# Designs tried in a protein design chat: VH-VL binders against FYVE, RhoGEF and PH domain-containing protein 5 (Fgd5). Part 18

Target 1, 194 residues: FYVE, RhoGEF and PH domain-containing protein 5 (Fgd5), of Mus musculus (Mouse) (q80uz0r647to840)
Amino acid sequence: RALVIAQELLSSEKAYVQMLQHLSLDFHGAVLRALENVEQEGREPLAQEELRQGLRELPAICDLHQGILESLEQRLGDCGEGQPQVADIFLAREQEFEHHAAHILQFDRYLGLLAESCLLSPRLATTVREFEQSSQGGGQSMKHRMLRVVQRLFQYQVLLTDYLNNLCPDSAEYDNTQSALTLISKVTDRANES
Key: E = the ipSAE of ESMFold2; O = the ipSAE of OpenDDE; V2 = 0.75 times the mean of E and O plus 0.25 times the DockQ between their complexes.

## First folded at step 8 (VH-VL; framework fv_rovalpituzumab)

Design rd2 (from rd1 with heavy chain D104G S106G G107S; at its last look DockQ between E and O 0.72; V2 from the best seeds 0.68)
Fold by ESMFold2, look of step 8:
Structure rd2 (fold): chain C 194 residues (1-194), chain A 125 residues (1-125), chain B 107 residues (1-107)
Amino acid sequence: as target 1 above (194 residues)
Amino acid sequence: QVQLVQSGAEVKKPGASVKVSCKASGYTFTDYGMNWVRQAPGQGLEWMGWINTDTGNPYYADDFKGRVTMTTDTSTSTAYMELRSLRSDDTAVYYCARDSPYYGSGSYHWGMDVWGQGTLVTVSS
Amino acid sequence: EIVMTQSPATLSVSPGERATLSCKASQSVSSNVVWYQQKPGQAPRLLIYGASTRATGIPARFSGSGSGTEFTLTISSLQSEDFAVYYCQQYNNWPLTFGQGTKLEIK
């Protein structure tokens, strides 16, 4: 039923936020610290500012999804029997999903920038290796981890479609869920074009 | 000339500790991680751990956790490995080895391209 | 932990002949395998990285192949200085793990 699917949306959002926090706080911070140390020694790698620019979308995406998670927890924590209402959580944040669009459009350039920077800086390559080997999913490449950022949107499409199919077509939640799916599909269209 | 020069041989009793030094020269010490690898007489190679020489963050193989401490001194470009509570089966040659990146076929690869000369640690009752 | 298993333990071959050394991983390591050569009383020497790429200064008679779980080192025309112990090592995941070694001896 609809409530079960809404609970799945909540539980999967918790996992996604944890992954985003690791990328946004731990990896991003480690890369910036490595770049700062190179800068202090007067050895700035090629494309350092471009690398910083490419990393800026991750904190914004993390903030967006923390907000979504908090709202889902509030809506679903109290209402074991009630009608779930979660679609407006996504609609309220339409503008903020532009950070996902920016990430999708820059995905290949972002990975190329990181690879080029690691080629020019053994210290940065060492930092990336430490993160890859010490973090969740140990041994997975940065490319794979960054791809997960956009994969969540496709998961939303699946979950929200299943949710929609279990709502009364006359309800406001049905209409809101259709609108949320339209919102998510607009963002994912860029992934299909790339 | 890129090289790693280790401290000399040690003879220890069971229960003691040993600290092996590894001085780097000819490259920027903080750019590369450092591995520690040991080899008991007539036996194969065993990875002990890795340290980020820039941050000092160490990572240890499970068999050595609780007994090993890896540190660095960036001002002298020197890595250290201390092994505590020594047993007779800790008798081995201990190597430091630089963790070096290689780019090829669209991805990064890793190898230990520079090794210290080895430090024999003998543990006998 | 990924176990690397080398075979044979000892390989007896005449100079000028071809030697083939095998290394098997307990799970896929992609192409993340390194081969080392070690002579008595010396530190290991890097031969091959990325399963198949020769390190700088390594003679063309050394070649590596494989991906996933099975890897080989081939020495196409053995020289007297090639009789040593050879180790494979995976770097797909920490902990880094070595095979137990293959000793290449004069037949």
Scores: ipSAE 0.579, ipTM 0.864, lowest interface PAE 1.1, mean pLDDT 86
Fold by OpenDDE, look of step 8:
Structure rd2 (fold): chain C 194 residues (1-194), chain A 125 residues (1-125), chain B 107 residues (1-107)
Amino acid sequence: as target 1 above (194 residues)
Amino acid sequence: QVQLVQSGAEVKKPGASVKVSCKASGYTFTDYGMNWVRQAPGQGLEWMGWINTDTGNPYYADDFKGRVTMTTDTSTSTAYMELRSLRSDDTAVYYCARDSPYYGSGSYHWGMDVWGQGTLVTVSS
Amino acid sequence: EIVMTQSPATLSVSPGERATLSCKASQSVSSNVVWYQQKPGQAPRLLIYGASTRATGIPARFSGSGSGTEFTLTISSLQSEDFAVYYCQQYNNWPLTFGQGTKLEIK
C-alpha cells in the first residue's frame, strides 16, 4: 500500500532529521568554535576556511530536511485513509538539494581537511571525540555520520520507487513521483561520479 | 614544563563529600580534555570520567553517575572532581590526567600523557 | 562496558631478558589501546598509544602490537627501571576501561 510506504518515509525522515540536527547544531557549531581558536593562532588559515566552507552545507541540508519532515507530517496527517500527496514535497525543494550535491562533491576533501586540522589542534580533536562519543550518534564515527547524509538520498530512491510501484499509473501523484525520482537521481549521480 | 598539580590528601567520614582540584600549567588548559582516574590501595586503575575543558561538558562512568561532578575553572586552569556520599570503598588515590590526541596511521588515538601526582582520599568512621 | 583482561597477573623475568605482556578485550577495540607503566608511589606513565606507537621519550625496547581483541606489550631487554606494574586501556568506547594490570618483577 502506498500509504504504508509513505508512513515509512515519514518515520525514517524523523530519525534522519534528529541525527542531522545533531550534526548541524552541535557538531558544526562546536567545530567552528574550535576553528576560531586555530585561526587566532595563525595556523593554516586557508585550509581552515576551506573546511568551514565544506561544513557550511550541513545547516542548509538540515533546513531542507526539516522542511521535508514538516510537510510530510502535514500531508500524512490530513489524508487519513486516502491517497497521500508527498512527491511535490521534493519537487518544490529542487534547488535546495544542490546543497546535497555540494556535500557529495566535497565530502572527501573536507573530511581530509578535518583530519589535518585535528592534527594541528588538540581542541578540535577533542571536539570531534566528544561528538563521536555522544549517545545520539550511537558511537558512529564522524565519517560514518557524514556519509549518512549522502546515503539518505539513496534511501529516497528506494522508498519513492516502492511508493511509485503502488500508485495508480494514471494518477497525478504517479507522474510527480517519477519527477521526484528523476530529481533525486540527478543529485545522487554526482556521488557515483566521485 | 607541562604539569598537573593536585590538592592535598583528604580524610572524610562516610556520607561526606570530597572535592579534589587539579591545576594545569605549561599548556593551554582548554585545548585538552581531562580525565579522572582513581586507584584503591593495592588495586588497579578505574576511570571515573572525562570533561571537555573547553565546553565544560562532562562524561561520567556509570558507576559514578549521580555521585560525581566534574567542573573546570578556565581562569585558573583548574579542574575539579567532587565525589559525594562517600563510603569506605571510595578510599583511593585520585588522579587527574590530561587527555591527549595523537594522529597515526590515518586514525586518531588518545592517551593520558600528563598525570597529576595523585590525591589520597581516605574514608573512615 | 568493554572488559580488558591482562595476563599474567605477575611476570617474573631476569634483567636483560624479554618480557611479553598480554591484554585481551571482551570485544573488538580496533587498535585503540594504550599501555601505561606505574611504579610504586607514582602516577602512571604513558608508554604506547594506538596499540603500537611509542609515546615521546619511551625507549625503543618497548613495543606494542595487536588489533581487535588481542594486544601485546613487549620489552625486548629488561632494564632495572622497567620492573613495575603495566596497564592496558581501551579508548574505543566509553567508558574507558583498564586492565587489572601485570606486575613485572625481577626473577
Scores: ipSAE 0.753, ipTM 0.908, lowest interface PAE 0.5, mean pLDDT 93
ESMFold2 (binder alone), look of step 8: mean pLDDT 92; pTM 0.938

Design rd3 (from rd1 with heavy chain D104T S105R S106G G107S; at its last look DockQ between E and O 0.77; V2 from the best seeds 0.66)
Fold by ESMFold2, look of step 8:
Structure rd3 (fold): chain C 194 residues (1-194), chain A 125 residues (1-125), chain B 107 residues (1-107)
Amino acid sequence: as target 1 above (194 residues)
Amino acid sequence: QVQLVQSGAEVKKPGASVKVSCKASGYTFTDYGMNWVRQAPGQGLEWMGWINTDTGNPYYADDFKGRVTMTTDTSTSTAYMELRSLRSDDTAVYYCARDSPYYTRGSYHWGMDVWGQGTLVTVSS
Amino acid sequence: EIVMTQSPATLSVSPGERATLSCKASQSVSSNVVWYQQKPGQAPRLLIYGASTRATGIPARFSGSGSGTEFTLTISSLQSEDFAVYYCQQYNNWPLTFGQGTKLEIK
C-alpha cells in the first residue's frame, strides 16, 4: 500500500535529517571553530578558506530536508483515513534541490581540500578524528558520510517509484509523484552531465 | 624538543584516588589529542581514554567510566588523569601519549608518537 | 570492542636472523593498525602505522604488512637492540585496543 511507503519515506527522512544535522551543524561548526583558532594564532592557509566556502552547501541541504521532514510529519500525522498526499512537498522545493547538485559537482574537490587542510592543521585533523569516533555509527570516514548526503536522492527515486506504482493512475497524486520523480532525476542527471 | 613529563610515583590505599599530571613541551598542546594508557606490572597495555586538549572533551573506555576524570589546563600545557575508588588491580604504570595524525596512501592514520615516562601507582592495603 | 590477538607470546631468535610476529583482529580493522616496541623500563615506541608505513627514524629492517584481520611485523636482520616486547594496536574504532604483546628474546 501507498500509505506504508509514505510512512517509510517519513521514517527514513527522520534518520537522514539527524545525520545531516550532525554533519552540517555539529561537524561544520567544529571545523569552523578549529579554523578560527588557527587564524587567530596568525596562520591562515588558502586551502582552509576554500574549504570553508565549500562547506556552506551543507547547511542549505540540511534546511531543505528539515522542511521536507516537517511537511511529511504534518501530512502523515493528519492523514490516517485517506490516500496520502506527499508529492507536492518535493515539488514546492524544486529550487532548493540545486544545493544537492552543487554538492555533487564539487564533492571530490571538497574531500581533497579537507585532506589538505588536515595535513596543514593537526588541530583540524584532531577535530575530524573526534567527530568520526564519537558520532553515532562511529568509525565511518568523512568520505563515507559525505557520500551519504547524495545517497538520499537515489533513495527518493526508489521510494517514490514504489509509491507511484501503488497509486491510482488517474489520480492527481499519481501525476504529482511522476513530476517529483522527474525533479529528482533532473538533479542527479544534471550533476552527471556537467 | 617535543616531550611529555609526568608526575612522580604514588603509593595509595584501596578506596583512595590518584591524579597524574602530564606536562607537554616543544609543540602546540591544543593541536593534538591526548591518550591515557596503563600497564600493570608484567602485563600489556590498556587504553583508558582520550581527551581533546583544545575543548576539554573527554572520552573514556567503558571499564573506567564512572571512576576516571581526564582534564587539561591549556595555560600550562598540562593534561591530568584522576582515577578514583582505587583497587589493588589498579597497580600499574600510567602513561600519557600524544595522538598524532599521519596521511599515507590516500588515508588518515593515527599513532601515539610521543609518550610520557610513565607514573607508577601502587595500590596496597 | 575489537580484540587484538598476538602470536607467539614469546619468540626466540638469533641475532642477524629474521623474526615474524603475528597479530589478528576479531573483526576487520582495514589497515588501521600500529606496531609499538617496548624495552624494559621504557615507554612504548611507535614503529609502524597504517599497517605498513614506518614511522620517521625507524630502520628499514622493520616492515609491516596485512589488512582486514591479519597483520605481521617482520624484522629482517635482528640487531641486539631489537630484543624487546612488541604490541600491535588497532585504531579503527574507539576503544583503542592492544594485543597482549610478543616478547622477542635472544636464542
Scores: ipSAE 0.524, ipTM 0.835, lowest interface PAE 1.6, mean pLDDT 86
Fold by OpenDDE, look of step 8:
Structure rd3 (fold): chain C 194 residues (1-194), chain A 125 residues (1-125), chain B 107 residues (1-107)
Amino acid sequence: as target 1 above (194 residues)
Amino acid sequence: QVQLVQSGAEVKKPGASVKVSCKASGYTFTDYGMNWVRQAPGQGLEWMGWINTDTGNPYYADDFKGRVTMTTDTSTSTAYMELRSLRSDDTAVYYCARDSPYYTRGSYHWGMDVWGQGTLVTVSS
Amino acid sequence: EIVMTQSPATLSVSPGERATLSCKASQSVSSNVVWYQQKPGQAPRLLIYGASTRATGIPARFSGSGSGTEFTLTISSLQSEDFAVYYCQQYNNWPLTFGQGTKLEIK
């Protein structure tokens, strides 16, 4: 059933957003504070700024997925026994997915910068350690959590494909779902090229 | 010189609380986390917990959760460990130890590189 | 928690000889193991971190090796000041956990 798949999409989005919120709010904030201290010491200011810019995508991505989650909840809550409409949720946010593209393209770079910065700043290293050991992290490293952001797009491809296979080909939702898949594929293609 | 100086020995009754202090000097206090480790007489080392000295956020070992509180005073570069509901088996030397990061061979590593001199806490009726 | 098991409990070695201390983890801890030395009445001293890297000021006769679940501390030629208790500790997962220690004594 298409509805069942949509519900799975919603369920997985909830879990993903929780992780993403922790990453965006707690980690991002903590790292920025630590980086301020490094900057005050006059060490690698350009590298620090580049790192800040790279990490800025996290809050944007979090906002994107929070919006997706809210929309999914509304659509599925109102759907009853009818055909859900979820594909347009993604289409309406096409521009916001550019943050994902940026995240993918800059992934290796800002992770490298983070590592270098941690080398120079015990405070930053401590911050990263604290985050990695947080209860919400499930023991996953920072790198793995960052990678999960990229992996979510591939999950969308799988879920939306399954969703598509259970839709009436003559339906508007079918066409929109194809468009949504195309959108996601454009973003994930950048990941494959990196 | 980088050093940690702890408060003096304590003698407590069962059920009482003890608060041990650890004053840091010779480095930026908030740049490094602080561990607390205890050692009962003739026994090994036992990790009690860790605190981020910058944020004040602690992480406690399960065995001590509910009985231990770790805090810091950044103005005095001092870490504190309070242990409540003391029992005889809490008799031990308690250490504060700086948590230091190391980067080698492309990975981060950690070690307690600076230790306090230890504080003996004796719990007896 | 990850259990660290050291062996032997006591190791008797003559000055100038090689000492080999073992540490086993109940599960993989990668290379996230540190070794400490403790003398009577003193706080522990950091020797090795990352399983194989000597801390600053540690003599070259001390070396660490291992990964996963098996780790070794080696003292190539024992000096009189090396007779002490040695602890391994993992920092791969919280809580941090220590081995029970190996006492290195003079034969």
Scores: ipSAE 0.727, ipTM 0.900, lowest interface PAE 0.6, mean pLDDT 93
ESMFold2 (binder alone), look of step 8: mean pLDDT 92; pTM 0.942

Design rd4 (from rd1 with light chain N92Y; at its last look DockQ between E and O 0.83; V2 from the best seeds 0.70)
Fold by OpenDDE, look of step 8:
Structure rd4 (fold): chain C 194 residues (1-194), chain A 125 residues (1-125), chain B 107 residues (1-107)
Amino acid sequence: as target 1 above (194 residues)
Amino acid sequence: QVQLVQSGAEVKKPGASVKVSCKASGYTFTDYGMNWVRQAPGQGLEWMGWINTDTGNPYYADDFKGRVTMTTDTSTSTAYMELRSLRSDDTAVYYCARDSPYYDSSGYHWGMDVWGQGTLVTVSS
Amino acid sequence: EIVMTQSPATLSVSPGERATLSCKASQSVSSNVVWYQQKPGQAPRLLIYGASTRATGIPARFSGSGSGTEFTLTISSLQSEDFAVYYCQQYYNWPLTFGQGTKLEIK
């Protein structure tokens, strides 16, 4: 059933957003604070600024997915026994997915910068350690957590494809779902090129 | 010179609490986390917990959760460890140890590179 | 928690000889192992981190090796000051856990 798949999309989005919130709010904030201290010491200011810029995509991505989650909850809550409408949730946010594209393109770069910065700053290293050992992170490394952000797009491809296969081909939702898949594919293609 | 200086030996009754201090000098206190490790007489090392000296956030070993509190005073560059509801098996030398990060091609590494001299806590009826 | 098991409990070696100490983890800890030396009445001293990297000021006769679940500390030529208790410790995840120690004594 299309509805069952939509519900799976919702449930997985909830879990993903929780992880993403921890990443974008707690980690991002902590890293920025640590970097400020490093900057005051006059060490590698350009590299640190580039790192800050790279990490800036996390809050934006978090906002995107929070919006998606809210919309999914609303749509599925109101759906009853009818055909859910979820594809337009993605289509309406096409521009916001550019943050994902940026994240993918800069992934290796800012991870490298983070590593270098940790080498130079015990405080930053400590911050990263604390985050990695946090209960919400499940013991995953920062790299793995950052990678999960990219992986979510591939999950969308899988889920939306399954969703599509359970829709009436003559329905508007079918066409919109195809469009949504095209949108996601454009973003993930950048990941494959990197 | 980088060093950690701990408070003096303590003698406590069962059920009492003890608070051990660890004063850091020779480095920026808030740049490094602090571990607490104890060692019962003739026994090995036991990790009690870790505290982020910058944020004040502690992480305790499960065996000590509910009985231990780790805190810091950044103004004095001092870390504190309080252990409550003391038992005879809490008799040990308690160490503070700086948590030092290392990074190489294999990733992040951590070692306790600076240790306090230890504080003997004796729990006896 | 990850259990670290050291062997042997006691190792008797003559000065100038090679000493090999073993440490095994109950699960893979990658290379996230440190070694400490402790002499009687003293705090532990960091020897090796990352399983194989010597800490600052540690003599070249000390070396670490291993990955996953099996680790080794080697002292190539024992000096009189090397007779002590040695601990391995994992920092792969919390809680941090130590081995029970190996006492290196003079034969």
Scores: ipSAE 0.739, ipTM 0.905, lowest interface PAE 0.5, mean pLDDT 92
Fold by ESMFold2, look of step 8:
Structure rd4 (fold): chain C 194 residues (1-194), chain A 125 residues (1-125), chain B 107 residues (1-107)
Amino acid sequence: as target 1 above (194 residues)
Amino acid sequence: QVQLVQSGAEVKKPGASVKVSCKASGYTFTDYGMNWVRQAPGQGLEWMGWINTDTGNPYYADDFKGRVTMTTDTSTSTAYMELRSLRSDDTAVYYCARDSPYYDSSGYHWGMDVWGQGTLVTVSS
Amino acid sequence: EIVMTQSPATLSVSPGERATLSCKASQSVSSNVVWYQQKPGQAPRLLIYGASTRATGIPARFSGSGSGTEFTLTISSLQSEDFAVYYCQQYYNWPLTFGQGTKLEIK
C-alpha cells in the first residue's frame, strides 16, 4: 500500500539526513581547516579554491533534506485515517534542488580535485583517513559517501514511482506525485548529460 | 633527518601507570597521524591506537580502551601514550610510528614508514 | 576485526636462495597490505605497501604480490642481512592488524 511506501521514504530520508549531517559538519569542516593551513603557508592553488567552492553545496543539500525530513515526520507521524500527502513536500522545494544539480554537474571534478589535493597535502590525506575510519560504516570510501549524495535522487524516483502506482488516479496526490517525479527527473537528467 | 625519539626504558610495579613520550623531528608533526604499537617478548606486533596529531583526537583498539590515553603537545612535536593499571602481561616494547600516505596506480595506501626506537616497559611482580 | 595469518612460522633457507612468505586475511582487504622487516633489537622497517609496491630504498630482490585475501612476499637471492622476522599488516580497516610473523633464518 501507499502508506507503507511513504513510511519507507521517511525512514530512508532519516538515514540520508544523518549521513549528510556527518559530511556537512565533520568532513566539510575538517577539509576547510586543512585547506586554510595550506593557504597560510603562502600557496594559493586554484584547484583547492575550486574544491572549497564545490564543498559548499553540501550544507545547502543538508538543509534541503532536513526540511524534507521534518515535513515527512509531521505528515506521517500523525495519528489518523486519511491518505498521506507527501508529494507537495518536494514540489515546495523545487528551487532548492538546484544545489543537487550543481553537485551532479561537478561531481567527478571535485573527486579528482580532492585526490590531487591529498597528494599535495599530507594533512588533508590524514583528515580524509580519519573521517573514513571513524565514520559510521567504517572503511567506506569518501568517493562512495559522495556518491550517496546523488544516489538519493534516483532512490526518490523509484520510491515515488512505487508510491504513484498505489494511488487512485483520480486523486490530487496522484497528480502531485507525477509532478514531483517530473521535478526529480529534471535534476537527475543533468547527470546523464555529463 | 626524519626521526621519532622515544623516552627511555621503565620498570613498573603492577597497578602503576606508565607514560611514554615520542618526539618528532625533521617533518611537520601535525601533518601525519601517529600509531602506537607494542610487542611483548617473543611475540608479534599489536596495534594500540592512532591519534590525529593536529586535533588531538585519539582512536583506541578495543583491548586497550579504558586503560590507554593518547595525547599530543604540538608546541614540542611530541606524542604521548599512557597505559594505566599495569599488569605483568603489559611487559613489552612500545613503539610510536608515523602514519604516512602513499599513492600508486591502485589508489591510496598507508604505511608506518618512521618508527621510534621503542621503549621497554617492564612490569615486575 | 580482520585476522592476518602468516605461514610458515619459521623458514630456513640458505644465502643466495629464494624465500616465499605467505599471508592470508580473514576477509578481503583489497590490496591494502604492508610488509615489514624486523631485525633483532630494531624497530620494524617498511618494505612493501599496496601489496606490491616497494618502499623507497628497498632492493629489487624484494617483491610482493596478491590481492583480496592471499598475499606473498618473495625475496630472491637472499643476502645475510635479509635474515629477520617479516610481518604482513592490513590497513583496510581499523583496528590495524598484523600477522604473527615469519622468521627467516639461515640453514
Scores: ipSAE 0.568, ipTM 0.858, lowest interface PAE 1.2, mean pLDDT 86
ESMFold2 (binder alone), look of step 8: mean pLDDT 92; pTM 0.946

Design rd5 (from rd1 with heavy chain D54Y; at its last look DockQ between E and O 0.79; V2 from the best seeds 0.00; counts 0 for: pae E 2.1 > 2)
Fold by OpenDDE, look of step 8:
Structure rd5 (fold): chain C 194 residues (1-194), chain A 125 residues (1-125), chain B 107 residues (1-107)
Amino acid sequence: as target 1 above (194 residues)
Amino acid sequence: QVQLVQSGAEVKKPGASVKVSCKASGYTFTDYGMNWVRQAPGQGLEWMGWINTYTGNPYYADDFKGRVTMTTDTSTSTAYMELRSLRSDDTAVYYCARDSPYYDSSGYHWGMDVWGQGTLVTVSS
Amino acid sequence: EIVMTQSPATLSVSPGERATLSCKASQSVSSNVVWYQQKPGQAPRLLIYGASTRATGIPARFSGSGSGTEFTLTISSLQSEDFAVYYCQQYNNWPLTFGQGTKLEIK
């Protein structure tokens, strides 16, 4: 049933957004504050800036998925027993998914920079430790949490495919879902190339 | 020289509170977290909690939650640990210990590389 | 919490001999284990971190090994100053937890 799959999409999006919020608000913010001290010391300023730029995608990605979540909640709340419309939620945000592409492409680089920066800054290392040990993180490492951001796109492929298989082929939602899958695939292809 | 210097020995009654200080010197205080570890007479080491000296955020072991408060004064490079509602089994030497990161090919590691001299807290009627 | 169990409780060894101390974790802690040495009336001293890396200033006769749930501290040739209590500690998960200690004494 298409509705059941849509509900699963919503449920998983809620959980994902919670994780993402923690990553974006707490980790990103804390790291930036810690890096300010490193800049003051004049150590590896270019590397630090590159790290900041890499991490900047996190808030953008968080905003994207918060929007998706809100839209999903609205659409499914208003759907009743009718055919849900969820595919256009993704299509309307095509440009925002470029942040995911950037995240994927820069993933290894900014993780490397973070590691190097932690080596140079005990404060930053401590910051990362605190984040990794936080109750909201479930004990997952920073790297794993960052990877979950990439993994969510693959989850979309699975969920939307299942959704598609339960739609009427002659429906507008069917066509839109195919388009949404194409959109997601374009982004995930970059992950495969990396 | 990197060192941690703790406050002197304390004698307390059951139900009272004790606040132990740990003054850091020889390094940037806010760059390293601080652990508190206690050791009852003839017993092993027990981790009480950890505080991020930069943010001031503490994290306590479950056994001490509600009774312990860890704080810092960055202006004096001093960490504090207050333990309330003292019991006889709280009699122990209390240590502050710097939390230091290490990096190798396997990633980040952590160790308490600098310890205070310890503070004996005796709880007796 | 992760329980760290050390064995034996007491180890009697002669100077110049090899000492092997065991530490077991109740669940996997990867390589996130540290070893400390404590002498009577003193604070603990960091020996090994990351299960196998010696801290600065630690003699080469000290070595650590292991991963997952089984860890070992080895002193290749015991010196008189090495007789002390040794603790393992995991830093994989909070709360941080120590083993109960192994007392290394002179045979």
Scores: ipSAE 0.800, ipTM 0.927, lowest interface PAE 0.5, mean pLDDT 93
Fold by ESMFold2, look of step 8:
Structure rd5 (fold): chain C 194 residues (1-194), chain A 125 residues (1-125), chain B 107 residues (1-107)
Amino acid sequence: as target 1 above (194 residues)
Amino acid sequence: QVQLVQSGAEVKKPGASVKVSCKASGYTFTDYGMNWVRQAPGQGLEWMGWINTYTGNPYYADDFKGRVTMTTDTSTSTAYMELRSLRSDDTAVYYCARDSPYYDSSGYHWGMDVWGQGTLVTVSS
Amino acid sequence: EIVMTQSPATLSVSPGERATLSCKASQSVSSNVVWYQQKPGQAPRLLIYGASTRATGIPARFSGSGSGTEFTLTISSLQSEDFAVYYCQQYNNWPLTFGQGTKLEIK
């Protein structure tokens, strides 16, 4: 049943947004404050400046998924008995999905910059440790956290494929879901070229 | 020289509190977290908690949560651990230990590389 | 909480021989284990981090191995100063946890 799969999309999106908010609001704010302190001491390495520039991608990813979550909550909270209509939520957001692709393309670079910055700043290393240990993911490294950002796109492909297989082929939602899968695949293909 | 110097031994009665100090020198105090570890007579090491010396945010082991408070004074480069509602089984040597990052070919690691000399706290009636 | 279990509790070995100390974690800690040495009346001393990397100034007779849940500290050609208590500790997750210690005694 399509509705069951749409509810799974909603529940998994809630979990994903919570993870992104912690990563985007708590961790990156703390990292930026630590980097500002190094600048005030007059010892800002080039790698730390590039790290600051690279971190700006995560707020945009968080905003995208917060919007998706809010739309899913409204659609599925209001329409529990009929065929769900969720595919257009994704179709409306092609430009925002560029932020997801940009993060994927730069994944290894961001990990390298963070590692280099931690070598130069024990305070930053301590901040990363506090975040890694205080997050709901327990002891998962930043590498695993950022990998979860990427893995969500694959989850969408699986969920939307299952959803499509449970829709009436005559319906507008079937056509919209095919289009949403094409959109997600296009974003994933840009990432795979990196 | 990098070192941690702790306050002197204390004798307390059950129900009292103790506050142990740990003064850092030879390094930037706010760059490293601080662990507190205790050792009862004839027993092993027991981790009590950790504090981020830059932010002041602590994390407490479950067995001490509610009875322990860890603080810092960055102006004197000093960490503090206060243990309340003392019991006789709180008799132990209490250590502060710097939380230091390391790296090797397999990645990032952590270890307690600098320890205070220890503070004996005796709880007796 | 990750429980670290050391064995044996006491190990009696003659000088010049090899000692092998075991440490087992209740769940995988990858290679996130440190080993400490503690002599009577002294604070612990960092020996090994990352399961196998010697800290600066630690003699080559100390070696560590293992990953996942099982870890070993080996001391080849024991010296008189090596008779002490040894602790393993995981840093994979908070809370940090120590093993109960292995006392290395002269036979």
Scores: ipSAE 0.437, ipTM 0.770, lowest interface PAE 2.1, mean pLDDT 84
ESMFold2 (binder alone), look of step 8: mean pLDDT 93; pTM 0.946

